# Ledger of designs, part 5: VHH binders against Small ribosomal subunit protein uS2c (rps2)

Target 1, 281 residues: Small ribosomal subunit protein uS2c (rps2), of Bigelowiella natans (Pedinomonas minutissima) (Chlorarachnion sp. (q06j20)
Amino acid sequence: MNFELKNFNTIRINKNQTILIKTTNLENSSKEDTYQFILKMLKAGVHFGHKIKKWNPKMSPFIYQKLQGIHIIDIIQSYTYLKKACKLVYSKSLTDNYNTFLFVGTKKQSPIPNSIFYHASRCNSFYINNKWLSGMLTNWENTTRSINTLKYLKVYQKTNMFSKLSMKTHSIIDKKKNRLEKYFGGIQNMTSLPSTVILVGQHNEITASKECRKLGINNITILDTDCNPEFVDLFIPANDDSSSSLNLILGELQVAINIGRQKFCENLKTWKNSSSILKQI

## First folded at step 14 (VHH; from n4 with S104K)

Design q5
Fold by ESMFold2, fold request of step 15:
Structure q5 (fold): chain B 281 residues (1-281), chain A 121 residues (1-121)
Amino acid sequence: as target 1 above (281 residues)
Amino acid sequence: EVQLVESGGGLVQPGGSLRLSCAASGFTFDDNYMAWYRQAPGKGRELVAAIYNDDSTSYADSVKGRFTISRDNAKNTLYLQMNSLRPEDTAVYYCARDDYEWGKHRYTDHWGQGTLVTVSS
C-alpha cells in the first residue's frame, strides 16, 4: 500500500530540519504548478515567522511548527490565501468603481517601505511608505488640500518668480514641499478614496486599518506570526521581514492588478468598436 | 467547460419588475467575479452590477437603488432583481464570469447568450 508515501515531498530548511509537504492536500487539477509555486515561496522564505516568544496566539491556526526558536508559517495556507487575494485584486481592477489601490507600509529599518514603493509604482497604484497621518482617508477633504498644495509647490519651484526669491524664502518653501512630498507624494494623483488597501506591517498601520474599517474600504493584509488576524477578513499569513518574501507576495498582487487593468482597457476598446458597428447598421 | 445560461427576460411596463437568472456550471461559483452587463441598441456594452469573490457588490449609477445582484451557491445561480424599470433599461442582458488564472498570469472570461428585456407600454 505504498500510495501514501508517494504523496509526500521533503524540503530541507537547514542541515538538520526538513518540512514534509503532503501532496494530496494540493489541488489535483494543477498539482504540479501548485507544487512549483510553493517551492518558490519556500525559497523566498515566506514561511519564516518571528521568534516564538513574539507570537500572537491568535495566529496559531496559521503556524505549522516551531523550528530553531521561530515559528514556521503553514505554507499551504499562505498559498491558498495569496491565491484568493490575487484573484480578488484582479477582479477589483476590472471595474472603474474598484480600480484604485493603495499600498501601505511604513515600518522603519525594514524592507517594507521600499517594497511598497517598488510594487505600487509598477501597477499604477498609490502608496504610503513613510508615515500614516491620522485622518489621511477619514478626513479626505483635508488630505486633498495637502495634495493640492504639494502639486502647486512643485510647479511653483520651476518658475522664474521662485528663482528670484531670497535664500531664506527658498529654504522655507523647499522644506514645506519636501515634507509634503514625504507624506503625500505617493497619493498626489489619487483623486478619490481608494477602493482597496494592501497593508504590510500591521503593528505600524493600526490607524490605517481602523480608517479603512470606518470607511468600508476593503484591506488586504500580510500577517506575520506576531499579528492579529481578527482585524482583517482577507489576509496572507506570511513572512513580512524579508525582501524576498515581500517582493514575491507584492509582486503577485502587482501582476494581478496589471492583468486586470489590461483587461479593463481591452473591454473599453472592444465595447467602443461594437457601438460603432451598431450605429452603422 | 464553463456554461452560463440567462433567463427571465421579457416585456414589462414602465415601473414594473423582473428577476433575471443565470444558471452556471463548470466552476466554483462563490470563488469568481460574476457580473451582469447590458447592451442597448446603438450602444456599447456596459456593466450593470457585479459581485466579487468577497461577496461585495457594485452597481452602475443608473441602476443603483433599483437593481440588486445576488447569488445562490446551492443552486449555482446568479440573480439580478430589477425594480422600478424604465424604458432606458431596455437592452440585452448578459451574465459574465471572469477568472484570473493565478500562477499563469492570465485571465479567462465567459459570457452567456443574453436575455432580452424590453420596457415599454
Scores: ipSAE 0.568, ipTM 0.833, lowest interface PAE 1.5, mean pLDDT 81
Fold by ESMFold2, fold request of step 15:
Structure q5 (fold): chain B 281 residues (1-281), chain A 121 residues (1-121)
Amino acid sequence: as target 1 above (281 residues)
Amino acid sequence: EVQLVESGGGLVQPGGSLRLSCAASGFTFDDNYMAWYRQAPGKGRELVAAIYNDDSTSYADSVKGRFTISRDNAKNTLYLQMNSLRPEDTAVYYCARDDYEWGKHRYTDHWGQGTLVTVSS
């Protein structure tokens, strides 16, 4: 690929095709740092949208061009919105009030569920990657009961009393525990409603999005060219079908959350040491 | 250079009100996390109130309903309106700014020098 610095940076996708990136749309970072990250996004395929006929016209402002029967997402806007999202999740991870993140993505036969699990696990966050059950957040009392049952069954299965049960009773309890683990395993340690929800696959997660809206919970959504931006407050226009695209985007959110959590923990230690030095008995 | 200057502290009776200001310069004010912290003599520093990049806010449990954080982007100023003050609110109050340098995967923060609030009868 040949990259030239002009009023527009051009990036060659293949031997006969180029993409113009308008340099004047870049944010307040250095052009070299921005260029290197945009190249990383292009290599991950962040810019590949859906087939042209599947598009939602409301995504028009975020589409750069057509290429080989698909829409190409404006990579500068993908960069800008991802940066904004990363700064936001970092800042919210600095306080207990916003230090509960829930990653949601359940689209079967896609890289979404595995990517959701991978990144949520690596920033001490919660996830729903199998199926969103109606009322998981809006009926939090019922969800808490299911979580408590799951925790109880996990401990109960380790007891001598459980080992002495009939094979029929053993099997019934195993099946109930496995069902609860399937749906609630990713939130079993979530003691309160999440402050921020990260959604992937808008079409599959409409119920989750509506529950967040009803409860006033902030949601961040990856929007492909077939999605409706009117249903979300903060979004990242990006390819939601490719594992490399998802892992790049969720990975940056993961890192931002971890750095904010590290600072939160360091602040607590510093402030405890200050008060301990001044307390005498 | 990033600069944060607090003002508005002083002596006030229990039940009274006070408004703290933090004049800020050297950054894009309206897209940053900003917060008020406080530290009583002999105590650790604690978060009082925060305003986030999306203008959402959060408060410590001890001040909910009594304190209000806000900002004025035209004046580049962060505020803390403190109502129904209690002796337990006596502390040095600090204005803070925190920014995540996304391309470098690190943060920078800045603190004011503090303004003393004393609540006593």
Scores: ipSAE 0.573, ipTM 0.845, lowest interface PAE 1.5, mean pLDDT 82
Fold by ESMFold2, look of step 15:
Structure q5 (fold): chain B 281 residues (1-281), chain A 121 residues (1-121)
Amino acid sequence: as target 1 above (281 residues)
Amino acid sequence: EVQLVESGGGLVQPGGSLRLSCAASGFTFDDNYMAWYRQAPGKGRELVAAIYNDDSTSYADSVKGRFTISRDNAKNTLYLQMNSLRPEDTAVYYCARDDYEWGKHRYTDHWGQGTLVTVSS
């Protein structure tokens, strides 16, 4: 805390708002990249919290100020925690080819379900964006049975035996398949419990969070000003209502996962080549 | 300049124990993924144990319950405690560091020169 005013640069949020940025670590080209990323976060609206009336007081350490009836999230902390989360998912991706990441966000009438689907799909990861069914992870054997039934029905509907059934039986089977697809389609190819779960919309996903804690599964959560940080091991204080904010944050996690998976694949190729060369010699 | 120097390898009887050390310099030790890999004669390199940025750990199935990865941030040293050693654990063991440069969407990794562990009856 040996900082003076001259150790800060200011960033204008808009015509009427200015934020002080600690400048001690912005003295080289890599620190300019940090500054540019923070600007990108500000432009995406990462720092806009909920109305003051909706806040959770436990988020107080992550709130920078009140402005025009809204809490403003401390963007420096958002940056720091996002950086930590990205490094973590990258490192988790370095192990085997299909380390399982599960993206969860089901809040209706929000950008969350679409953002979850979009980003999970683009990093070969799984998702639950419709409804979290209680016991989905803690009762994994039952979940696996539901997944296997879904896979079976998809194949069965293509057979001649199915085509010969009555229209009533067709309808019953189709409705069962559609229900299973709705809830389990995003985890259809998940063969084991996920190693890491990414949650958005804590209020809607409290059951999922509790299941992760019970099972010891690493859980990363985006926490807006109306959320409780005490229930989460790793979190990113950020706006969870804005499409641009969600897509920036989930996009960075998506990229980190992809880069780690790419490195894992390249390491396997390199190590296999080294073994082949040694055997030839 | 990132440097990783392994030590603690040697000859040991089956059922014995060894503790490998990896002295590290040139980076913030506790903010990085670190791991032990091994390469047996004529075989490919494989992951043995990893310690993640949140201090959680993972192990290859072949070493679970016998090996323990840890680090001492005050000494900038990564450890691998190897108990109940078996002849198939004979390999050169490598310390590795990996860091994701988040702002640039790229990574940097470093490897030690390795330390030989021989388990022979």
Scores: ipSAE 0.532, ipTM 0.831, lowest interface PAE 1.6, mean pLDDT 81
Fold by OpenDDE, look of step 15:
Structure q5 (fold): chain B 281 residues (1-281), chain A 121 residues (1-121)
Amino acid sequence: as target 1 above (281 residues)
Amino acid sequence: EVQLVESGGGLVQPGGSLRLSCAASGFTFDDNYMAWYRQAPGKGRELVAAIYNDDSTSYADSVKGRFTISRDNAKNTLYLQMNSLRPEDTAVYYCARDDYEWGKHRYTDHWGQGTLVTVSS
């Protein structure tokens, strides 16, 4: 889709379709910068919802219009909520407490799992992108046991003792390790409950969402037009079906996390007292 | 052609129960927003209950705890279980498929013919 800017208030999607951008609601210092970013969001397809009948009416406040049988998400609200989400994760990453982030998205045959992995990894965050197992958070003791088992098996396979085992035993251990890695690999270094969960694909991650709520863990969710905003504390109305949309949104979040952590590190007094060679670099 | 056909209405005593059904044709309930409305004599049509595509529900305050909306996608049928009925629940009940458009309120694109529910001693 070719997007053409007609003016500061109107973006042309095609010859017959236009989206009005209400720039008056933008409180940014640079209107032009904001506009360019919104344009970027549109190019990424952030505004594309589902078919008009495939919707949750609770999302109506975030639906801008119908276009060719598809709900169009209010891109200005998408932008606003994305900014709020970024500010939140930035603030959390800036605190003296090591705040952990867990990215969750497991929808198969979608771009979600790969996007989750990609962005979680880039901000040294944890992730679940294969399958959410019931009780991962609410039964943290069991999760921890599974993680410890995985860690143990990984170490064991690297030892000389492992080489002395029969092929059958090797196979059993390998299968168990692989299974654990499949489900827990993304959280193998998570030593405590996450402070914040970033969730993609609400319908597939209902259990995760419920566990977050039960435990009082902040849940940031990308909400498409078919989602339920009542299940989340903070959300971003956006297309969750395209890689481009997901990468833009999750990209901004992971950058915010990284920037916050960097700032935190800069403020750490420990650097002044550190004898690390890194102090010389 | 989209069709909605309500059934199950009738006369019931206060405190009684009724179950309304809405048979849908021409489309499926999958991923559709469906709702029950009612119109009492001399009053406007009002939303009673809605069911979303994630099976979450919403109810008017006046019917919360008493009415339950549900659907069977396999049968393409919408239901309204009405318990503890009151005289003020007397109305024609309509099945509806709802939609939304920017700048407008939620709207219904298809209505059933309605079924009369009378609650009287």
Scores: ipSAE 0.007, ipTM 0.266, lowest interface PAE 9.7, mean pLDDT 86

Design q5
Fold by OpenDDE, look of step 14:
Structure q5 (fold): chain B 281 residues (1-281), chain A 121 residues (1-121)
Amino acid sequence: as target 1 above (281 residues)
Amino acid sequence: EVQLVESGGGLVQPGGSLRLSCAASGFTFDDNYMAWYRQAPGKGRELVAAIYNDDSTSYADSVKGRFTISRDNAKNTLYLQMNSLRPEDTAVYYCARDDYEWGKHRYTDHWGQGTLVTVSS
């Protein structure tokens, strides 16, 4: 869809790239603040999609233009959808402190796994950043068993460090533990299905996406120009190939989660105190 | 100024139905989180139902299948349809808006004055 170029500011991103930004759709708080944030997004490279040939036509509504053989994502839409996503995760965290967020991104030789780990950890959320194993969510019983086995083996290793175990046995246990840690380490404390999944790298995580859909788990996905928007409940059109882009997006999401949880805790304290006072009257 | 005004509360018999309304002003319902809370006598406030900015909903376990939260964005009105009411549903019901302030990493919340729902034979 050719976006009608009405009321554009020209932003020079680098020596060779000039992007026109449509500012007319900037509705909320101080137009200036929004503008500054969008600049930040551009600086982070959020608007860079994939090569023109590597696109999904279903992403056309979110593509602003072609530049030097690359699709440029509509940064205004990126902003809008990111904002919406942050409000959503905030609200979800607000309503249930026990709501679990699962960050998923396993694409190798990419910045995704590290970014997933970093931001999931910062909001005390769960993560899968090594490999998605089929059935992780849809076969939760098996997943739970694996988690329990991991926990058991960890304890066993810790407590039996000096036990008369044969070297062979020790090696077997260690290998099994390490394998389980590799795949389940990020969810070792997850006691129930997550309420919300934040997914990065749709192509690599298609199985995870399908499982979320099957189970009715809310799925928020960063969608690049090569992705399919039909597979997600909520998405953020954005560059999923750069550390800077991912850190910006996931950073905002994790902050929103933290703030929501904090408020949840505050509410609980306040409400409990009120009930206690009423009992005394 | 944001204002929330609840209405529709009253006395109802067990098994009866009631529909609460929350008239909002000072903001639009678009892309907003709205919720119903309640506070029973001698108890703390609790979440009853919520509607998120993606139009999904959540309910307390105690009201699932009986209560329905909805909104009319054109009218800036939030609703709570309460069916199969029970004595334990007796409470003051509050409408609330909670807004995450983008970029500022803050939140703002607003509450109505509440409407009393009494379920008694």
Scores: ipSAE 0.849, ipTM 0.945, lowest interface PAE 0.5, mean pLDDT 90
Fold by ESMFold2, fold request of step 15:
Structure q5 (fold): chain B 281 residues (1-281), chain A 121 residues (1-121)
Amino acid sequence: as target 1 above (281 residues)
Amino acid sequence: EVQLVESGGGLVQPGGSLRLSCAASGFTFDDNYMAWYRQAPGKGRELVAAIYNDDSTSYADSVKGRFTISRDNAKNTLYLQMNSLRPEDTAVYYCARDDYEWGKHRYTDHWGQGTLVTVSS
């Protein structure tokens, strides 16, 4: 094998730093699209990890270098794993409807809960963005009881019997409904366990990750440099603290899910029409 | 050029077994969603089994426990092992691949010509 230096291009990260990207054939339009997306990832700060002292050594294969006291994530690997994850959720959405994707991210005082809500809502998916309660998936029967209680209280609050209750009783029921809405509102229409879970903020979502592993539910996790990849089979090495990084990554997953759902709907329409035509013959 | 060629169909008695093969060319085999679909006479096409780019699988409820999808990346071949065949499994079986062109936010799919499976006494 001969290594040729002309097989690489460079991308400037800042005034003092550049990155080499292997470019064995960058003259076609698909390789230009790759470069443009990598630039978009760099502008969003996908490659900025945590401070070096906070790192998990098991993330070493995904760290490119250190810069000003921070680990820099290998953006080529971020791209590769994001591409794989997008292809996966697209493919799963060809067979799944909106009831099978669950986005999870509850870290307070971070952009995670808002990003989770925003992107899950825009691909007709479910979410948990306040707090993961232990047993939410592994004790699914209990979870469905909580969901049903929430639905019941929403209806009950509109009845004449509710309006006639004492102020004390009225307040107790309202507080219970608000607590259930807080924790279960994002999954109240989820009728079965999800096929795929998207997790952000591994440190806050350890229980959710363990429940997925116990149930054999595949999860996709954004892993920053302070995370443990041994707890996750499907991951994207990326900055999980920046709003712009999260929205880029979750946005691409959102788009992939939506395109797969659209293809699923088109297939159903096409194949039902074909069946009707064939019956007439 | 992407090409998918199915083989292994035929006439089988109820309770019998068949193994379908799909020889693939013109794409990176292990990086794609691949699936088996079927279309019975007078019915619409339906998904039978799928294998994803992480090698996880899914199955239609009607075939779960009886059919097994697999692939051999070295041979660029997708398989469907069909056991305990029933008359309602009679259909033309299609091999399909579907690729999400992530950079362009669009998809392309390709289909084989189909292989007939007939389950009858």
Scores: ipSAE 0.623, ipTM 0.866, lowest interface PAE 1.3, mean pLDDT 82

## First folded at step 15 (VHH; from r1 with S58H)

Design r5
Fold by ESMFold2, look of step 16:
Structure r5 (fold): chain B 281 residues (1-281), chain A 121 residues (1-121)
Amino acid sequence: as target 1 above (281 residues)
Amino acid sequence: EVQLVESGGGLVQPGGSLRLSCAASGFTFDDNYMAWYRQAPGKGRELVAAIYEDDSTHYADSVKGRFTISRDNAKNTLYLQMNSLRPEDTAVYYCARDDYEWGKHRYTDHWGQGTLVTVSS
């Protein structure tokens, strides 16, 4: 209906694609800021799902329409859930515990592993971006031993004792260290289990998801149209194939974590300074 | 606009119990981060307990198993049930609200003026 169309903004994504959004469904406060962020999400391709035949029907509430053989994710819901996720990770980052967050995404030949590494590194958090080994969290004792072996080999390879070894022994040690770095490098400084796991690529990370459930570790997941929302604690319906989409979503989570960690550190300084000043006087 | 008022503090013997309340106004109470902090005389503030936007909770190790945070969204009130109190729990207890304005990449926080809890023989 024409009057209903007055409540929509049309956004041209590229030469041949246009998306409607209903402005009355936007958050009332700061509508211009909300609109600009939704434009950024659309430009990043957050709304592009998978081919229609790959969908999971339980994602139906989060699908806006079908376009050119793919499902289009409801960008308003993507926005809403991203907001919730950012608020949550901000709140959980109000601590000086570096072990709080673990980013997980290992899907080969996708932008996921690189995006996971980039964003976890930039918010002083840990990551698994090559392969999830069964028991990485549920068998934490074994994982800790592997981490310690990696640290040992890194130091050992720099010693004169190492330089005196045969070429065959060099190669064996190099291969072991490289394997451990590949799987454990992103968690080598983790000293305890995380409380929150940020996961991308649900199908590739089912073992990680099961370990989180067994251990009671919170799971925040980016869910594309082919994913199951029933098995996730908090999710963001979004495109998980595009580097621009992943970087926008993980970037917002990264920023929220950084701001919360900074706030906690500044609050602690303020409280200690106030107490110290009073004691000095 | 946002106001937080603590109550329920007082003097109690070791092993006793108290229930702190924080009456809140000026915001949508549910789905917000709320927390209790405490500050002992001559010390900094420490986080005691938090309830997150997803209603999950966190407790400092020093109070885990003894304290329970909860909220009643209908009454706009945050609670801290404090059991098995110890002299080390003596402090001014503050309730706090923190709201992350994502998209603007900033936060706003609000604090009550505190309620004194004294645990002594």
Scores: ipSAE 0.610, ipTM 0.849, lowest interface PAE 1.2, mean pLDDT 81
Fold by OpenDDE, look of step 15:
Structure r5 (fold): chain B 281 residues (1-281), chain A 121 residues (1-121)
Amino acid sequence: as target 1 above (281 residues)
Amino acid sequence: EVQLVESGGGLVQPGGSLRLSCAASGFTFDDNYMAWYRQAPGKGRELVAAIYEDDSTHYADSVKGRFTISRDNAKNTLYLQMNSLRPEDTAVYYCARDDYEWGKHRYTDHWGQGTLVTVSS
């Protein structure tokens, strides 16, 4: 899709489709910078929703128009909500208790699992990208046991004791380890409940959303036109089906987290009573 | 220009209460991270309490249950209710705004001049 800027308030998507962007409502000091970023979002396909028939009416406030049988998400709102989300995760990263982030997205045959892994890893965050098992958060004790078992098995396999076992026993242990790795590998180092969950693919992650709500864990969700905004404290209306869209959104969140972490470390360096080795770096 | 002006500090006896205020100008509270820091003599500046953009709050362990951070967006004012004050709470308290600069991948912070809180018998 060729995007052309006609003026500061109008973006042409194609020869017959124009999106009016009310840039006057944007609080940014540089309208031009904001505009350029919005163009970037459009190029990434952030504004593409689902088919018109496949929508949740509760998303109507975030839908800009219908185009060729597809709902177009209000890109200005996408921008605004993304900005808010980035600011939030940044600020959460400033806390002295090292707030943890859990990225969740398990939809099979979609770009979501890979994107989740990629961006969670880049900001030293945890992730669930295979399958959400009921009770992962609400039954944290069981989750912890599973994690500990995984850790134990990994260590055990590296020891000489493992070599003395029968092939059959090896196979059993390996299967168990692999299974645990599959489900818990992304959270194997998570020692407490996450402070914030970033969720992609709401329909597939309803259980995760419910658990977050039950536990009062902050949940940031990318919401497409078929999603329910009532299940989320903070959301980003956006295309959740495109790799490019997801990478843009999750990328921005990831960068915000990293910048927050950096500042946190800087603050630790200036803290006289800190025993952190970061003072030496 | 962003300005933060703290008030409400003073001398209080152990077990007493104070309410600090921070008047903000040049920006609004509706979408900003705000925090209270304190610096005791000979110590580094430490986070006391924070209120996030989603209005959730964070407290240092040392003040949890005793201090309450809040804000009035209409007045652009940040508050710190301090109850059950202890001598170890003696410090200069600073109001701060911290913001992630969207698109620039950087942060900015602003600080007030601070207000002295002395807890002594």
Scores: ipSAE 0.713, ipTM 0.897, lowest interface PAE 0.6, mean pLDDT 89

